# VHH binders against Uncharacterized protein MJ0119: the designs that were tried, part 4

Target 1, 224 residues: Uncharacterized protein MJ0119, of Methanocaldococcus jannaschii (q57583)
Amino acid sequence: MDSWNMKGSKMVDVNEITKYLPGFNCGACGYKRCDLFAEALLNKDVKLEDCPFLLRERFKENYEKLKEILKIKGKIKKEEKYIGVIDGYEADFLLKPLPNECSCRETLLIMDKKELKVGDYIRYRPLGCPIPHFAKIIDEYHGFYIIHVVGPSHRITGEKIEYKDVGIAIVVAFEGIVEGKVPEVGKTVKFIPKHCMMQKVHSGVVVQVEGKRVYIEGIDLKVF

## First folded at step 4 (VHH; framework vhh_8cml_1)

Design s37 (from c03 with S31R)
Fold by ESMFold2-Fast, scan of step 4:
Order: C-alpha cells, then sequence, then structure tokens
Structure s37 (fold): chain B 224 residues (1-224), chain A 123 residues (1-123)
C-alpha cells in the first residue's frame, strides 16, 4: 500500500473545507488553488478573511460553516509539548530560525564601550547562560544590536574571522518562526529557541505576530 | 511579487513639507511590511521609516522621529511618507521597499524596491 494514500485524514479535512470555499482559484487570497488555501487554514497560516469573496453576502453561509468546521478541527488537533532539557519545564512552543537563517534573531543590549558595526563578529555570554556565544551583527538601532548566533566559523570553514569580545550581554528580544501554537500579541509565553545549546525554556512577552513569525521582548531565563 | 512606484518628490525649502506616495501593484500587498529608505549623494541607503502589514506598528530612524509619519491604505495598495520640518540633511533619493511578512530596518532584508523619487531641501 502506498504510504501517501495512508495519510488521507488531513486530505479529507482539506477536501471538506475546500467544498465551502468559492472555488474561483483566482489567487486573491495569495494561493493559486482553493485546496492550498484550505490546507493553510488547517495549519493556521492564514485566516478566512484572507479570502475576500467569503466576506460577501452571497457566501455568508459558507463563511459561517467554515468557521464551525475550523473550530471543531482546531479542538481535536493535539497540542504539541516541548520540555526544556535542563529544568524540565514545559514551553508553549519551539522558536525556529527564519528561512535560510542559521539561528533565531537575538536583540542584545551590550554595555561594553567597544565600537561595533553591522557585519562585525562578536563573542558574548548571555546574562544567565554559562556558555559563550559567537555571533554576527546583522542590524542595529537605538543602541541595540540584532545578531545571528554563528559559532566559531574559522574552525569549520577555515575562514579567518576575528571575534570582538563584548563580555556579558543582556538578551532583550528574540525573533523567529513558531513551531507549535502561535501566541497572541501581549501574551506572556514560554519558548525554547532551537539554536539554544542548553535547550532551556525562556520566557517573554509577545510584541508582534505576523503569521507564524513572532517578536518576543522582556526575555528571562527564569520560568518559575 | 510586488511592483513599487514612488511619487511626490521635489524641491522644497528648509522647514517645508512633502508627502511621498508608493503605489504597489501585484497580489497580496497586505502581506508585506513596507519601508522607506533614502540615499544621499555618495552614501549608502539608510533606513527612514517602516510600517507593519496591518499598519498597527511603525518605527522611525532617530532623524525622522517626530518629523515624519508613515501610513498605509491597504484598500488602495499605497504607502505614504508625510515629511514635515524638512532639513538640508534630508536631501536624497527616497525608495519604497517591501518585505514579506514582518519588518526590518536593514535594507538587505527587503525583497522588492521602487526606482526612487528625488527629494531636495534647498538652503
Amino acid sequence: as target 1 above (224 residues)
Amino acid sequence: EVQLVESGGGLVQPGGSLRLSCAASGSTFSRYAMGWFRQAPGQEREFVALISRSGGSTDYSDSAKGRFTISRDNAKNTVYLQMNSLKPEDTGVYFCAAKYGTWYRSPSEYDYWGQGTQVTVSS
């Protein structure tokens, strides 16, 4: 038996949703086919309101039926659980890097007086973490530095990179892609950054949500 | 994919005002965070202002804050930059840029760029 045919339950759900969509395949919702939009709805990547036709009077009953179907499917969907390795605390979600990036984005407050510029490589220890981090500065604003954790590249690729040691830095924000349940703006959350060497649960407040991409501030490594 | 066209640039005296517009074409304008950047003669492109997909979040460079206002109209597929209290240092080519999803200050993060519109503040 073909393993693809055995994965039919999600396809059945996609088909059930698709039959109530307008069926125009017009791309107005950002998807070429209504079944792709239905799959994105089930994955919570898009909202019903992203289809402009569902908001018209002609499709009012379709919109209400789709809301109820998505509510039911959402309730039977198993919640994922992520457990921190060191402390054993449960996180709400795993935070992944943005596509093609080597780590989640961290925003640092660096108190050292060294001259730093976008493109510089730094060595820092996050306050509350015993492990030194090696990073590249990718952006800056108002005295904060946004970085990627890259590791000592000269040992891996043979590149001659000089890391400026900035000592202890305060991690004030994370940005990345949620794996798990997407939080609402203003919510206090627990999360594990995928690039974290200790796989420790972090806490923070969600400041921005754009699909599955979140920006989290007020970072703490204590999650009592 | 989006195509961006800027307008509203020109010559203005110090203390004057200009309103720049950026007209977007293509599907899914509402999926893009939008930024305004400028390039002065002989210098690299620098950040001026940004606005999130919904228009609920905005950010400004230190030089623009309090003087410039970014806004968007998703029904008209247009982003605006209202520039008040213009200074000679504001002279440059102003570019509109689109970033899929969320926003960044760095020019390298933006996916699509307009051709630019010239702003000259004479003194």
Scores: ipSAE 0.006, ipTM 0.231, lowest interface PAE 9.3, mean pLDDT 78

Design s38 (from c03 with S30K S31H)
Fold by ESMFold2-Fast, scan of step 4:
Structure s38 (fold): chain B 224 residues (1-224), chain A 123 residues (1-123)
Amino acid sequence: as target 1 above (224 residues)
Amino acid sequence: EVQLVESGGGLVQPGGSLRLSCAASGSTFKHYAMGWFRQAPGQEREFVALISRSGGSTDYSDSAKGRFTISRDNAKNTVYLQMNSLKPEDTGVYFCAAKYGTWYRSPSEYDYWGQGTQVTVSS
């Protein structure tokens, strides 16, 4: 393979960073591969703490070396603001889908007594949202359903999908990747799910943090 | 909270198949996402495959896609890895691992580990 196709000194910098990263390619940092995370670190799009494994004792030397390299090569960016379109409230962060997923994960409590199984497509209206959502059930857990919002009809591949109408559902949790400042476990946060058609600010309590990946419960569209 | 025991390892020729099993003890198996990891001599543990709590979501390493299938039976507290079209580079000790709640590719996120079972692909 010809190395003249490489992107000059930037590729050298990416390689210098990547060799000190854990190499798990796990997506916790918001990137599917560690080399993509290295590029984002150089651009100041993410922080070293967004990789949960660099904070482990085993990677202590890697973390310190990466801090030194990034002090020399990094560029500072302005903090981003996330404003809800409908109400104008400011969110703490934007919640993006996990790598290779079509939407943030929502956990639903479905009141309708229809027989549902993983793989089913459903139509529901979230309690507190005026518009119907269309989703695929990707998991089931103690009577809760974890779904991907497949979006408006124009995002559906073909017109052969049979949606089971389940009426009103309570969205009890969201899971995704933080774009912005990563919250601490136990914090009440305001966020915008990227897949939200209204781009409305949601609130909840952070239950789990793994790098930039967060699990948020107790969704309440009331903002203070 | 969960004890894991792997079985089904052995010696196979290139192109052969092998089915690994991981038996879990404890009443909480259904609350855990399960993963298979492998370790070749002198290397770190690497991700092979994972399956969510319900079995509704699976993920595979690039080397395993199209050749390996992960499945689980929550009634039997068992997770399986069906390995087809085995290659010499698949040789290693295979570990099953349990993570409470949501699944992850990284070995350091897993809470419980089995002792491993040896897979050797050689003529």
Scores: ipSAE 0.013, ipTM 0.420, lowest interface PAE 7.7, mean pLDDT 78

Design s39 (from c03 with T102F S106L)
Fold by ESMFold2-Fast, scan of step 4:
Structure s39 (fold): chain B 224 residues (1-224), chain A 123 residues (1-123)
Amino acid sequence: as target 1 above (224 residues)
Amino acid sequence: EVQLVESGGGLVQPGGSLRLSCAASGSTFSSYAMGWFRQAPGQEREFVALISRSGGSTDYSDSAKGRFTISRDNAKNTVYLQMNSLKPEDTGVYFCAAKYGFWYRLPSEYDYWGQGTQVTVSS
């Protein structure tokens, strides 16, 4: 749901909640109008029990209906979150590929494969991941290799390209586009790389930000 | 998009100085990190210096450190490389390059390149 459609849904939610409130505008809940209390309920700033009239027998059906509406609103918010599929942890954002690229950029520390060059295809297992990855080296920087992940292992046979097996590699950085709240430089963040086959929450320190483009360096907690 | 034109190259004696300029065209110059690279005859392009979008951060190759200074004027859409204490080993074609957003020392990361300007340091 884009932000425009979300605005429409919020207005409908406020009106639907206000419909079931007593309508007295008495200020007993701390708000002078029932529609302001409805907005505060949606924002989780107050409880239904803060309206003394909703606790009376006369309004018992209204109270139950309001609990149902607020439960639905909570489900909508949860669906907007980035949750790791295997571990269930919440990420701050999803990291997407740069425009027209097939994966987020990973920076690898590869031990003892000195014959590698830009343009080579490699097979590696990231330290902390049980799944082998297939990648193309797109750049090199002081012994680090920058790669695109070019294919998932779901096609067990029929490899089209010869891959050099480099064994275990340490993923030391990610670069991509943020989907979600953009972090600040220097912050430790939790994120899911979109190309991650396990959809696991990773962590790292944000080193550079420009708009939604970020460069994140991995730390020892990079995989949950 | 950014188009780059280098100037200021020439012949100098060892110990001399040159200032290279790179004039950029394009409305988004301030969105680009800028780098200087050089290529000697028969060799690959190597990193010389880089400067961040704002000019607040710079980095240099070990051979350039302490002798060269990179700077930029975003109002004039220009990046400069002041080269002091030049050595014969500094001879090569010097290229200006633009990288959208973030910077790297590797030539392959840069999005736009100038045609280059020849620098010759000889006795």
Scores: ipSAE 0.011, ipTM 0.238, lowest interface PAE 9.5, mean pLDDT 76

Design s42 (from c03 with S106M S108Y)
Fold by ESMFold2-Fast, scan of step 4:
Structure s42 (fold): chain B 224 residues (1-224), chain A 123 residues (1-123)
Amino acid sequence: as target 1 above (224 residues)
Amino acid sequence: EVQLVESGGGLVQPGGSLRLSCAASGSTFSSYAMGWFRQAPGQEREFVALISRSGGSTDYSDSAKGRFTISRDNAKNTVYLQMNSLKPEDTGVYFCAAKYGTWYRMPYEYDYWGQGTQVTVSS
């Protein structure tokens, strides 16, 4: 029930929305549970298309029903602007961490000869960034390392963390949840990673989109 | 080309525990992230837990967090799900799944699936 509906308006309950959502609780819409996404829909913070499953054939009737229900609530909020502080460039969107993660995922190419394994903490300077970063390796594949950028707030209380210095690393990809307009696959985009200490606009090519979850690569860019 | 076989399901009372196992066949098991999904009658397969290729990173659904633990043994080509404090709403067929790459919570992203093992939480 929406307790702030005006006279003549129908009340809409979060449960009335949630029952038509896929129920996967997968996080692709930017919310770790479908009922939280339902709340965001009622608050006009997101749109139905932010759920990647509602546009599929299996959920066609659910999508139509949800559109009908949400017409009762009114229209969605206007788009926000994202401005990088350092250069003043406008970004297309803000990139947030995946649900339950401390930072956006970065994929690194590390040329240092140190033996590294998942779970290791590293110190690196991204090529093109003047600030050293501290990170935890969370995955690896084909010689690349996927990391979370960690700060003092991510340290284990009462335990000393040793960071392996790997020197300069090339950040080849970012993965996270879009806040703002979701891009199309193949587009060159400008974005601000939420965990970026400089709040600088980054650029890359969108390789994969699932709802609000995007994977962006950025070594060599073409802008038209 | 990974084949998966689940085991360890059964009937348990609310508050009880079960340990599920998923045995994989193939020489490339360590190249795959592994996930556990469940499906109740009339519902879609929903995400439960994930473990990375090396076992160093795990993730859980909100309903599983604090109650379930996923682990793997790459030498034995096996992934496990330890389920504690089971509730009636945990009832369903539990599927083991394997995927290449880092996208992990979506059922359709998984390349290989087991046939499932039934978990029933009832008094």
Scores: ipSAE 0.018, ipTM 0.439, lowest interface PAE 6.6, mean pLDDT 79

Design s44 (from c03 with S31Y S106L)
Fold by ESMFold2-Fast, scan of step 4:
Structure s44 (fold): chain B 224 residues (1-224), chain A 123 residues (1-123)
Amino acid sequence: as target 1 above (224 residues)
Amino acid sequence: EVQLVESGGGLVQPGGSLRLSCAASGSTFSYYAMGWFRQAPGQEREFVALISRSGGSTDYSDSAKGRFTISRDNAKNTVYLQMNSLKPEDTGVYFCAAKYGTWYRLPSEYDYWGQGTQVTVSS
C-alpha cells in the first residue's frame, strides 16, 4: 500500500541529489556510484564533504544546492553502535574493504627472511591473534608488505595455492573505507575490520584521511 | 623534498599514443606514491592515475581505465604514463605529483608537483 509510494519518493529524492553530484562514479567517497552516495547522504550515513570533488571550484554551486536539498529531505539518523563479538567492546566505526577488494589492506612487518614478492600467497599469524591467516601480497615497500586477507573462503573453492609460511607477523597498519563517523587525522580510534574473523575491536592512530578512506597505524588487538 | 619534471607531451591525432615521463630528484623517491593529474583549459585539475611506492598497486580514473598505464622505475627515480587511444577530450596540461606514504586521489593531498607538460589531441 504505502511501500511503493515510499520507495518512489526515495528514488525521486536520490535522483534529485544525483543531478548535482559530479557523476564521476570514481569511488573516492567510498561508493562505486554517485547515486549510492546520494542515498547515503539522504540517510545521513555520509556528509557532502566526503565527496572530494564537491569541494572543487567548479562544483561549489552544486555543493550549496545539495546542502539546501539535504536540509529539507534528509533523515535524522540515530547513532549506530559497532560491538565487537569476542570482547563486547564498542568501536567508533567499521572498516570496510576498498571498492572491489576482498579485504581491508593490512601492512605487515615480516621478520622471516624468505624471498617474497608481489603476487605471492603467505600464511601468517598476526601478533595478538590466535588464528593463522592466509593472504596475498599486493604491494611491498622498504621491508613492509601490504596484503589482502583471503581467509577461509579459498578452502571452499578447493584452489591449489602454495602458501609461504612466514610465521608471526606484526600488523602495523590498516587501510579501508569507514562505515560510521569518519575520524580526524591524529585521533586514536577503535574499529572493527570487516574481514576480521573474530570481529574484534582494534585500535590505532589515524594517519591519513581522504573522504571515507582512512589509513590507521600502530595496530594491536587491544581496546584502547 | 622532491623536485618533479615532466616530459613527453606533444601534439597527436585522435587514436594516437604518447608516453609521459616524470623525473624526480633525490634518493627518497621510493618513499612516495606518485600520481598523474590533468587540467583542461578553463577547468580544475582532475585525477588520471596513481601508483604505489613499490609499483605493485595502481588506480585509474574511469576515463583512463583500459587506455592509460602508469608505471615507475625507482632505480631511475622516474614515473611514466603510457597513453593509448587518445581522444580530443584528453587534451590538457598533465602534471605529476608526489605524496609521502599512502596514495590518494585528491590533488590537495599531494606534497610536490611538477610544472606540467602539454598534451594536445587534434588533427
Scores: ipSAE 0.012, ipTM 0.460, lowest interface PAE 8.7, mean pLDDT 78

Design s51 (from c03 with D59Y)
Fold by ESMFold2-Fast, scan of step 4:
Structure s51 (fold): chain B 224 residues (1-224), chain A 123 residues (1-123)
Amino acid sequence: as target 1 above (224 residues)
Amino acid sequence: EVQLVESGGGLVQPGGSLRLSCAASGSTFSSYAMGWFRQAPGQEREFVALISRSGGSTYYSDSAKGRFTISRDNAKNTVYLQMNSLKPEDTGVYFCAAKYGTWYRSPSEYDYWGQGTQVTVSS
């Protein structure tokens, strides 16, 4: 056992769950003690239904209380892990860059009629974000541009880079690696892109999942 | 519609190299993300590599990383797979596939497929 879990806030959580478990320490759930099962429940390694005694009528009230406790503790753990800095909203996960990339991929709808090509550096303000972004175009499809957020030129090369100012752009998609629970395709999610300067919670709909890599569309910089 | 024709397969010894080509015909090749998949006898089709519409982004399976390079020439409507350091485990029929407007690794999500070209890596 990790001694930190037995002396910190996790120990308090383990004790709160353990008091509603049958207390038989019978091993039927695969754990030698009920407090070890409680810790596994908090870590989401097992489910309440893995304890056969909780499904019996005599423990019906205990089962319902445990369901409510785990629901509340799930929210507390998410709040500790993924809180937006500006709004204080809770996110489902952090979105990290793909391996060896400098930022998550953003797909932009750019309304400005300037000629743009892959490799160009642009300055844009995302619709709904007060901060100008500096980016490199890495791909294009159907008039949408896929970019990496690279920051100001002096941080990139120490040289002056000519940024094409495209004004306001609508961020229509994000792509990256999930840190946290991987969502299912079709799910509406709240997430924080790691490269976001405001560390603001974004929302969107998951269109594709491959391992921890996700593609999210229908992007909004506000949550309900 | 897009029609895909693969070429460049053959017999090669372990450690050798092959360059596969996929020629596309259709109205707008540059609108399609292009992928390479392979299928060994008795196995399901597996993802090998993908290149975005513009060629600005590439993706590789773990088995292909560091050994294979995908590229495309939109002026020639062709996608390529350069395969280096070939292993017996690379043996299979290699398929070119096209997906309109986005990227996908899963075989079920590609809109158009070629007939395949055989790659055999043996002594």
Scores: ipSAE 0.000, ipTM 0.292, lowest interface PAE 11.7, mean pLDDT 77

